# VH-VL binders against Rho GTPase-activating protein 19 (ARHGAP19): the designs that were tried, part 6

Target 1, 207 residues: Rho GTPase-activating protein 19 (ARHGAP19), of Gallus gallus (Chicken) (q5f3g0r98to304)
Amino acid sequence: MSLKRKEKGVVFGSPLTEEGIAQVSQLIEYLHKNLRAEGLFRVPGNSIRQQILKDALNSGTDIDLDSGEFHSNDVATLLKMFLGELPEPLLTHKHFHAHLKIADLTLFDEKGNKTSTPDKERQIEALQLLFLILPAPNRSLLKLLLDLLYQTAKKQDKNKMSAHNLALMFAPHILWPRNVTANDLQENITKLNNGVTFMIKHSQKLF

## First folded at step 18 (VH-VL)

Design g3 (from j3 with light chain E98H)
Fold by OpenDDE, fold request of step 20:
Structure g3 (fold): chain C 207 residues (1-207), chain A 118 residues (1-118), chain B 112 residues (1-112)
Amino acid sequence: as target 1 above (207 residues)
Amino acid sequence: EVQLVQSGAEVKKPGESLKISCKGSGYSFTSYWIEWVRQMPGKGLEWMGRIYPYDDDTKYEKNFKGQVTISADKSISTAYLQWSSLKASDTAMYYCARQEWDYYFDYWGQGTLVTVSS
Amino acid sequence: EIVLTQSPGTLSLSPGERATLSCRSSQSLLHSEGKTYLHWYQQKPGQAPRLLIYEVSNRFSGIPDRFSGSGSGTDFTLTISRLEPEDFAVYYCMQGTHYPLTFGGGTKVEIK
């Protein structure tokens, strides 16, 4: 679903608002049309062009992304930056531990013992429920983002960005608590990355 | 429920054109590839090509490239396989199938039998 | 293209017996990402193929536990632990690791 663009600008580093989402949605829409760039979301864009875009978004100025002035990597990097600069990760601090628990959902054997095989069905159900209790703006943006990342991953033969690669790029921004380092997370990093990978791959069933 | 429903059997003459269809339902049509597979009478399965309805990204096996055209209409969740000029050698069962990740076909259409005879 | 060779061409067995089907690839099917895209399908007469096993050893939804897959690299096996009457069909392996996608020639499991 496309969000209607509002005239109000978005402020990077500020709490997520519906207006902000509307502004950022234009970046997402652009990217849907430009998914084939190698290393999308990994390869950094031009810092000057990114700043121009950022300023335009902050001021609510109309942006012509199709003018040829901007590269897909500029837009992709800016989107990632926006997410990273949110005061709280998109998936919120509150649900961090829930995501870890979801990652540990496994099948049971005939004897009722826990196996090492992930229970994808229960994971999906758990995520569905979890996403229902997200703040409305967070849920909305998450849906847009996961759809984008899903389609990006579908073009992995061209852009070389698998769902896992994308998860590596986005997990620190959308799932990790703020001011936490990789060292702080230790063994949980893998779980978190796998969790985001799972969300991307199954995104079409999560909302 | 995920379903792929293909168009009915076709009996044609050499030189005639043909377009068969595969309609998906019960899932997001633009999120999966539609794969086409040929099975000649009494023979095995042959991958022909695929289309991603999201952006109409299409790939062909080399032997089928230029011989058939794969297309899709995402507005009606339908993929197509077409010939401009049929040959007797095109007589076969044609299957469409769905593929999301990891290149396995999880759901198949019932097949469309195409018979080309003079 | 990758050539998948299935053996035997025909397997004649009785209900209750164990069936072992082989699929050998001309090249390794291990993808650079660490996955092996070898899959198994069952086709009954007059029906479309159905997915049995994906990625070497994972049973698809609704597939009985008597079906199992194993293997690595270039050698893969589909095992039916105890044949049921409904299991008499043609079985195909398929690889998706390399383009173009290719199928094996199939193994027909028939009743003895």
Scores: ipSAE 0.889, ipTM 0.932, lowest interface PAE 0.5, mean pLDDT 95
Fold by OpenDDE, last read:
Structure g3 (fold): chain C 207 residues (1-207), chain A 118 residues (1-118), chain B 112 residues (1-112)
Amino acid sequence: as target 1 above (207 residues)
Amino acid sequence: EVQLVQSGAEVKKPGESLKISCKGSGYSFTSYWIEWVRQMPGKGLEWMGRIYPYDDDTKYEKNFKGQVTISADKSISTAYLQWSSLKASDTAMYYCARQEWDYYFDYWGQGTLVTVSS
Amino acid sequence: EIVLTQSPGTLSLSPGERATLSCRSSQSLLHSEGKTYLHWYQQKPGQAPRLLIYEVSNRFSGIPDRFSGSGSGTDFTLTISRLEPEDFAVYYCMQGTHYPLTFGGGTKVEIK
């Protein structure tokens, strides 16, 4: 369902609102049509063009992304920036520890011992439940984002962005607590990144 | 339940055109690649190509490029393999399969036997 | 293209015996991302192939524990610990690390 553009502008750095999602959704829609660019979400766009887009979004001005004025890297970088500037990660601070626990869900052997094999089914179920208790705007944007990243990863042969690569780019914005460094997370970085990779790969089952 | 159902067996003459189908059900059709695999009589499996129904992104193995056309109609969750002009050497079983990630084919169609004889 | 060589071509065994199937690749199947896209399929007479093992050692859903996969780099093995009557079939390895996707020539496991 195409979120109808509400006339209210998005403010970068402000809490997520339905109006904000509506504005950002146009970026996502554009990107769905332009997934083939090499290094999408990794290669930075033009800073001037990004600023133009950012200003337009903030003011609620209609943007014609199909005019040819903007490159996919501009739009992709701006989307990533938007997520990074949210006051909290998209999955919120509240559920950070839950995500770590989900990453540790593994199968049991015939003897009832824990194995090293991830329990994908239980992980999916746990994520489904966790996403249900997210704030509505966060859940909505998460769905849109994961769908986009899913499709982006499907084009990895062209754009060179695997689900894992995308997870590396987005995990700091959507899952990591704010004001933490990679050094602070230490051993958990791998778990978190793998968690986001898992979310991307299984996004079609999570909502 | 995930299923891929292929069209029935075909008996054709050289020079005739043919289009066979593979219908997916029980899953999001636009989220998986449809892979086509040829198996000649008494022989092994050969990858032919694939299509991503989401945007019709299509890839061919080099020997099949230009020899066949892979297409899809996402509105009816169906993929197609077609020949403009069949050869006797096209006699084979053709399988469709789905692939989401990591290039393993988790579900297969039952196969379509194509016989081309004079 | 990557050539997958399966050996032996035919394996004659009795029910209850252990089967060891080999798949050797012409090049390393280790992907740059650290994954190895080597998979095993079973094809029974008159049927479509069925996925057994994906990514070297992972059993697909519904596959019995008697099936196991191992290996790395260029050498891979499918093991059936105890052959059941329904296990007599042709087994194919497939690689997805390099384009184009390629299959091995298959190993036929037949009753002795």
Scores: ipSAE 0.887, ipTM 0.931, lowest interface PAE 0.5, mean pLDDT 94
Fold by OpenDDE, look of step 19:
Structure g3 (fold): chain C 207 residues (1-207), chain A 118 residues (1-118), chain B 112 residues (1-112)
Amino acid sequence: as target 1 above (207 residues)
Amino acid sequence: EVQLVQSGAEVKKPGESLKISCKGSGYSFTSYWIEWVRQMPGKGLEWMGRIYPYDDDTKYEKNFKGQVTISADKSISTAYLQWSSLKASDTAMYYCARQEWDYYFDYWGQGTLVTVSS
Amino acid sequence: EIVLTQSPGTLSLSPGERATLSCRSSQSLLHSEGKTYLHWYQQKPGQAPRLLIYEVSNRFSGIPDRFSGSGSGTDFTLTISRLEPEDFAVYYCMQGTHYPLTFGGGTKVEIK
């Protein structure tokens, strides 16, 4: 049952709140039913339809996403937009370096030696701990998002969106610090993308 | 602990119908593919098909398409393999397995022996 | 479909010896995403298969370090550095790069 909280307020570009999550949850629920679209989250939707949805969400107006008026690409793009317009990444600025460290940790065995076989269990445990110290709204939305991306990736044969592809699309929005360029992060982009890929693939074990 | 538990051995006659089961536990059943693998007596492993319980998406190997039906009941975390009409050539061990990612099967059921004889 | 050819069919060895098992693919198993989905399974008599190695060289959880995998493209190898009594079994390679999923014919490692 979609937590339809009717509190009227600007959702896009505002700090993350439970009300904001409730609004975005509608988009997530809709997308769970529409995962087969080719290039989901990659192919842009219609800008006019997106604006209509955005305005409705910001005003707290009831939206019927099942009316046929909207395409899955509209909703998917809008979800990305929402994440991108958060004041800080979903994983927060505070934990950015921790994610980098986790990425590095997976390259070493328990003895501190470089290994070609990443310890998945150790990485999972590290992420579990990190997610426990996220703000409650961030953690809640992260769980919903990763679950959606997980299910999307499971349909990669149809929608052509692998976990890696999805990570490429979402990492800039949910993990990258604000006010940094790709050039600034160039050395870490691969690590960050791999980290998000891992989060997507193992999302069912992280919460 | 992740476990797949299959139904018991079956002895059938040609022409009879059969439905065997694979119950998953210790994980989110709807979030992983269930694979079915046949092993004829003294032979190797053969991939039959798969189901994603989340939305009942199914895929079959071409030789098994139309010969068997793969289904699932999410409410009881159970996948099924069924025949409408068994043949003697269907005599084999049947395994279910879980696929997490990248098409490897990380957990297996104990197998169900199906014997079809006149 | 991809044909996986395993050799030898039977390998007779003593405990403590090194075992080398080959798996050859009819086509390259390199996926467009840059991964190679070649996996190894062990099956003991009367038991279900168990995963040993995934993606050519990664040991699955709980698998001893005496098991290792290597290879690329069309040629792959499973190595058991020192055979233990419990290692005498049938070993299967499997590919997931191309549909349909296919297994090799298996190599039986038996006691000499």
Scores: ipSAE 0.855, ipTM 0.918, lowest interface PAE 0.6, mean pLDDT 93
Fold by ESMFold2, last read:
Structure g3 (fold): chain C 207 residues (1-207), chain A 118 residues (1-118), chain B 112 residues (1-112)
Amino acid sequence: as target 1 above (207 residues)
Amino acid sequence: EVQLVQSGAEVKKPGESLKISCKGSGYSFTSYWIEWVRQMPGKGLEWMGRIYPYDDDTKYEKNFKGQVTISADKSISTAYLQWSSLKASDTAMYYCARQEWDYYFDYWGQGTLVTVSS
Amino acid sequence: EIVLTQSPGTLSLSPGERATLSCRSSQSLLHSEGKTYLHWYQQKPGQAPRLLIYEVSNRFSGIPDRFSGSGSGTDFTLTISRLEPEDFAVYYCMQGTHYPLTFGGGTKVEIK
């Protein structure tokens, strides 16, 4: 299915708009039909083809993704690029520390000590609430994205991409702190990756 | 609430065809595996195969491959187990079950008793 | 092709007693991803199986605290700390680490 272009506009690098959602929705739809590609989202596409596609989407040029001109890895990389180039992360700066805290919700043992076992029900409840207060465009796109990643992980036997592997690839593109430091990121990267893994695996309960 | 409702008991003769069903409700049917399990009279549980209704990805245990057909109609949230020619040895209870991750079956249908006798 | 051997075949106990059910695998059930896909199901007479314990030791939602699981590698145990009359049933272990999925032969727990 070809991308529907109606008006010229710059969608990459700009705040999330309905046009931007329409562009990534078509990429997501294409990727739903191409989930079996080995290393999807991990293996980069061709940088020249990616730039051609990006320029065409920004200019409103009509592109037929089903024509065979582009590979699934080109489209997958472009989706990550769109998310990472947003001026604010999809999950928003405001909620960065909330996501760290949610990822740290664990069960307690009979002695009352914190364990390393995630408290699944509390994490689901916290994420449900957090997603409800996202801006409506962000919540809508997040649902489309997590649905795609869920189905990608379900095809792990073919594409070799677990929910954890997908989280590693997507976390830096959808959630980052307002004032980044290398040390701050390093200390929190495991929690962020675990949090995104959880979102992917439990996406059926989060919306 | 999540439910798997199976079709009713069947009494058949050898050589007849049969298609039994498993209807899922209370969840996104296409996003979960449906597993089929046989229990012969007085015996334990045997995994037969599974289907992912999102894309009809289907797998069979070796001894059931070619003996039954697993299919789904996602438009009505229903999975099927089908025989083209029943044998007396097919007499058993047949269960469907749901699996999301990590290969455990969290919800089970009530079972369909199939009796094949001449 | 993984064989799960459950013992004993039958366990006859009185209410209030501790039940210990064993499941032994012909090969290690530790997956290369680091998880052990060994699960326990209960089947009461005339009913469908129900999930009790997943991934060795995780109690499924709504399962009473008296049920617990343990083990690693090839040797696994289901424990019922205080047997209730409603616990008489057949208990099956199942593995998902290796294709195809396989069940143990079952342990029947009967009340004296």
Scores: ipSAE 0.758, ipTM 0.879, lowest interface PAE 1.1, mean pLDDT 90

Design g3 (from j3 with light chain E98H)
Fold by ESMFold2, look of step 19:
Structure g3 (fold): chain C 207 residues (1-207), chain A 118 residues (1-118), chain B 112 residues (1-112)
Amino acid sequence: as target 1 above (207 residues)
Amino acid sequence: EVQLVQSGAEVKKPGESLKISCKGSGYSFTSYWIEWVRQMPGKGLEWMGRIYPYDDDTKYEKNFKGQVTISADKSISTAYLQWSSLKASDTAMYYCARQEWDYYFDYWGQGTLVTVSS
Amino acid sequence: EIVLTQSPGTLSLSPGERATLSCRSSQSLLHSEGKTYLHWYQQKPGQAPRLLIYEVSNRFSGIPDRFSGSGSGTDFTLTISRLEPEDFAVYYCMQGTHYPLTFGGGTKVEIK
């Protein structure tokens, strides 16, 4: 499949629009056809080829992703760059702490003590609600992204990328706090990674 | 609600072909493994193999590889188990089951009894 | 290939009694990801199997709390704390840690 010429506009580093989603979704469609690449999303692509793709998306220039000129790692890295360069994270600043609290929803034992076992049903219900109240462009792209990561994790025996490994690669690109230090993010990184792992594994129930 | 509905019982002769089906509903059919399990009369459960309908990724247990074909038609949410030439020893109940993660089978079809006799 | 050995083969009990079923694996079922993929199924006469317990000890949705699982490594147990009439069935353990997926031979829980 090729990227067809589109009206010129800035896609990277700009607020998320439906036009930008349409451009980026073609990367996602390509990646669905290339899930068996070993280390997909972990192994970086070539910086020159990535810049060519980035420039083409920003200018609307047609590029044939199926031509063989690009490696799946080029496309995978570009998708991560797009998400990380958004002015606001895909999951939004507003919901950062909600995601931390959801990751902490666990079952209680017979004595009423909190355990380390996730309360899957309550976490799913809370995420369903959070996803419904996302801005429409964010929700649409999130669905496309989580579907892709779900299917990538299903090919773990070929590509060596578990849902957890994918979460490690994607969490910093889709969720970060608005007005806190990098040290605060570091303190919460385990919960953030666990939360994204959960989103990937349960994505079939979240939309 | 999740359902797996299998095709009806079959009575066949040795050497005949057969294709039995398992139709999934109430979930995203392509995003779950379909597992096939044999139960010979009066015996336990044997895993035969699996298919991921999204891309037809298929795996077989060693003794069933080459003996059956596992396939899917995702346009109608249906998986298949197929023999090109049945043997009397293929007489058994055949189940399909669904697996998402962590290798447990959460929903099972009702089973298809295949009887192969002269 | 992993062999799962279930014992006893048959367990004859009355309603209200406790049932204890054993499943022993020829190798450790601890996966490198830190999970143990040992699962339990119930099969009533003329019916398909039904998932009871996944990953050693987690009850599947809708499974009564009289069913519990425990164990680690190679030794696993299914316990039915107080048998109900509908619990008389065959119980299978299954492992998913190593390909191919394998089932135990089953334990039949029958009315004494």
Scores: ipSAE 0.778, ipTM 0.885, lowest interface PAE 1.0, mean pLDDT 90
Fold by ESMFold2, fold request of step 20:
Structure g3 (fold): chain C 207 residues (1-207), chain A 118 residues (1-118), chain B 112 residues (1-112)
Amino acid sequence: as target 1 above (207 residues)
Amino acid sequence: EVQLVQSGAEVKKPGESLKISCKGSGYSFTSYWIEWVRQMPGKGLEWMGRIYPYDDDTKYEKNFKGQVTISADKSISTAYLQWSSLKASDTAMYYCARQEWDYYFDYWGQGTLVTVSS
Amino acid sequence: EIVLTQSPGTLSLSPGERATLSCRSSQSLLHSEGKTYLHWYQQKPGQAPRLLIYEVSNRFSGIPDRFSGSGSGTDFTLTISRLEPEDFAVYYCMQGTHYPLTFGGGTKVEIK
């Protein structure tokens, strides 16, 4: 798939727009055809080739991703970079604590004590509602991303990337609080990873 | 309302070809594995193989590889099990089932009885 | 290929009794991901199998709470705490930890 020039100058580091989604969609479409690379999204791409792609997206310069010049790891790394460089995380600052609370929804036993068993139905319902109140560009890109990660996890036997492994790689790029510290991330990282794992595995029901 | 609906019973002779179908509805067909299971008369269940309709990724149990063809037409949400030359030993009930994660089969078709006799 | 051995082959009981069905694997079913992909299905005469329990102990949607599963490693159990008339069927365990996927030989639960 060729990247096409746009009239706008900078895509990376800018607020998410329909234009930005169109650019990123080309990366996502390419990755759907290249899911079998071992360690996809974990193994970094080549930094020089990544910069070429980044420059092309920012300028709208036409690049043929199917030419063989680029490795799938280059494109995968660039997708993570795009998400992490957004001025606000894809899942938004405002919803950070909501995601932590949703990840903590578990079944209760007969005694009324919280168990370690996830309450999948309540988690799905909560995420459906939370996704409905996302800004429209965010919701659209999130669907494209989760569909990609779902299919990546389905090729785990070839690429060695489970839904959990993908969540480890993507959570820090799509969700962080407005005033985050390194300690705050450490404190919540397990819940964030579990939440993103759940989003990937259940993406077919979340939209 | 997830459903898997299989084609009807077949009575065939040895050497004839056959293609049986499994149509999925009520879910995103391309995002789930379709598993094929044989049950010979009076016997237990045997896994035959699977297909992922998204990219036609197929896997076969070793004794069925080369004996059957598993395929899918995602445009009509249908998976197929096909023989180019049936044997009497192919007489069995054939089930399709779907699998999303963790290798369990959550929904099953009603089964297709295939009888091969001279 | 992983062999799943179910015992007993036939279990003759009366309604209201507790049924205990065993499934033993020739190798550990603990996957490198830390999960155990051992599942249980029920097959009534003339019907397709239906899922009861997945991943050892998780009850599938709509399955009555009288069905429970337990075990680890190579030894697994399906328990029906109080048999109902509709529970007289053949029960199969299946493993997904190792390729190819394999089923046990089944345990027939029949009315005494």
Scores: ipSAE 0.745, ipTM 0.873, lowest interface PAE 1.2, mean pLDDT 90
Fold by OpenDDE, fold request of step 20:
Structure g3 (fold): chain C 207 residues (1-207), chain A 118 residues (1-118), chain B 112 residues (1-112)
Amino acid sequence: as target 1 above (207 residues)
Amino acid sequence: EVQLVQSGAEVKKPGESLKISCKGSGYSFTSYWIEWVRQMPGKGLEWMGRIYPYDDDTKYEKNFKGQVTISADKSISTAYLQWSSLKASDTAMYYCARQEWDYYFDYWGQGTLVTVSS
Amino acid sequence: EIVLTQSPGTLSLSPGERATLSCRSSQSLLHSEGKTYLHWYQQKPGQAPRLLIYEVSNRFSGIPDRFSGSGSGTDFTLTISRLEPEDFAVYYCMQGTHYPLTFGGGTKVEIK
């Protein structure tokens, strides 16, 4: 459902609001129609065009993304930028440790010993529950984003962006705590990236 | 429950056209590939092609390209396989199957038997 | 195209016995992403195929523990540890690493 564009602009760097989501939704909708670009979300867009879009979003000015003026990479980069400038990751700081624990959910053998095989069913259930307790705007945007990334990954033969590649691009923005470096996360980086990969691949079951 | 339900058996003559269907239910139809597989009588499985109903992205195996048309109507969660002109050699069981990731087919239709005889 | 050769063509066994089915590929099925897209299906007479194992060794949901898959590169094996009466069927391997997707010729497991 196309969220009706609210008259108020979105402010990059501000807390997530329903109005902000409405503004960002138009970017997501555009991208759904333009998923075939090679390196989508990896290849940077044009900085000038991005700034134009950013300004328009901030001011609440109507944007015609279908005019041909903008490239999919412009829009994709801007979406990433928006997420990256949120005061906290999309999944919030509150649930960071929960996500780490979810990533460690594995099957048990007949003897009751922990195996190295991920328990996908339990992971899905855990994520479903976790997403229910997210702030409403965060949950809404997360759903939109994961749907987009899901469909993007489905076009990996063309755009060369697998779910894993996309996770690498988005994990810092949607899951990593703010003000931490990759070095701070160390071995957890892989876990977190895999977690986001999992979210993308199973997104259709998480909401 | 995830289900793929295919149209009923067909008996046709050479030269006739045919369109068979595969209806998905119990899942997001636009999120999965629909795969078509042929099985000639007493023979193995042959991949024919696929469609992604989300945007109608379609791929064919080279031997089936131009011989059949794969399409979908996402509004009714249905995929189609069609022939413009059937041959006797088209006599086979045709399966549709669902594929999400990693190219395994997790759910299958019950199959549609197509018999082409003069 | 990738040719998958299954052996034996027919395997005659009794209930309770161990079945070992082979699938060999003409080329490595290791994908650039590090995954191997070799899958196993079971087909009973008059029925559609059913997924058993995906990505070499992962049992699909609802598949009994007696089914297991192994292998790497070009050589893959499906093992049924103890055959049950309902396990007598044709088994197909399939690869998705390379286009076009291809199936093996199948192994028929029949009652001795």
Scores: ipSAE 0.887, ipTM 0.932, lowest interface PAE 0.5, mean pLDDT 94
Fold by OpenDDE, look of step 18:
Structure g3 (fold): chain C 207 residues (1-207), chain A 118 residues (1-118), chain B 112 residues (1-112)
Amino acid sequence: as target 1 above (207 residues)
Amino acid sequence: EVQLVQSGAEVKKPGESLKISCKGSGYSFTSYWIEWVRQMPGKGLEWMGRIYPYDDDTKYEKNFKGQVTISADKSISTAYLQWSSLKASDTAMYYCARQEWDYYFDYWGQGTLVTVSS
Amino acid sequence: EIVLTQSPGTLSLSPGERATLSCRSSQSLLHSEGKTYLHWYQQKPGQAPRLLIYEVSNRFSGIPDRFSGSGSGTDFTLTISRLEPEDFAVYYCMQGTHYPLTFGGGTKVEIK
């Protein structure tokens, strides 16, 4: 369901609101129709066009994304920017350690033995539970985003963006704590990226 | 529960057209590939092609390209395999299957037997 | 295209015995992403194939522990540690690393 814009206001850099989600939803809808661009979400768009879009969104001005004025890379980059400018990651600061624990626990069998392959069913269940305790706006946007990334990854033969590549692009914005150094995350980066990869691949079963 | 249900057995003559169906249920139909596999009588499995119902993206094995058409109607969660002109050599069991990632087929239809004889 | 050769064509065994099935590829099935897309299916008479093992060694949901897969590169093995009466069927390997997707010729496991 397309959320209708109710109020004009600054969206970027503000806490996540229903209005913010409505504004972002139109970007997501556009991208669903334009998933074949090579390097989608990796290749940067045009900074001038991005600024035009950003200003329009912040002012509540109507945008025609189908006019041909904008490229898919502009819209994709702007979506990433929006997520990156949130005061906290989409998955919140509160649940960061929970995600780390999920990554670790899924490597053990029911007997407590370390396995070479994570238990997918257990991981899905754990994520389902975790997502239930997310704030409603966060959960809503997460679902929209993961659906988009899922479909993007399905077109990896054309756009060259696998679920893993997409995870690399989005994990810093949606999962990593704000104001943390790369060194602080170094030991966990692989786990976190794998976690987001898993979320993308199994997104259709998580909500 | 994930299920793929295929249309019933067909008996046709050479030169006739045919369209068989595969209906998915218990999952998001537009989020998975539907694969078609042929099995001639007493023979092994042959990959024919696939469709992604989300945007009707299709891929064919080279020997089946132009010989069959794969399509889908996402409104009723159904994929199709069709021939414009059947040959006796098209006599076989045809399976549809679901594929999400990594190119394994996790759920299969029960198969549709197609018999083409004069 | 990739040719998968399964051996033996027919394997005659009794319940309780160990079954070892081979699948050999004409070229390496290691994908550039580091995964090997070799899978195993079981087909009983008059039934559709059923997924047993995916990506060389992972049992699909509901598959008993007596089924295991191993191998790398071009040589792969499906092992049934102890045959049950319901395990007598045809087994196919399949590769998804290279287009087009291809199946092996199958190994029939029959009762001795």
Scores: ipSAE 0.850, ipTM 0.918, lowest interface PAE 0.6, mean pLDDT 93

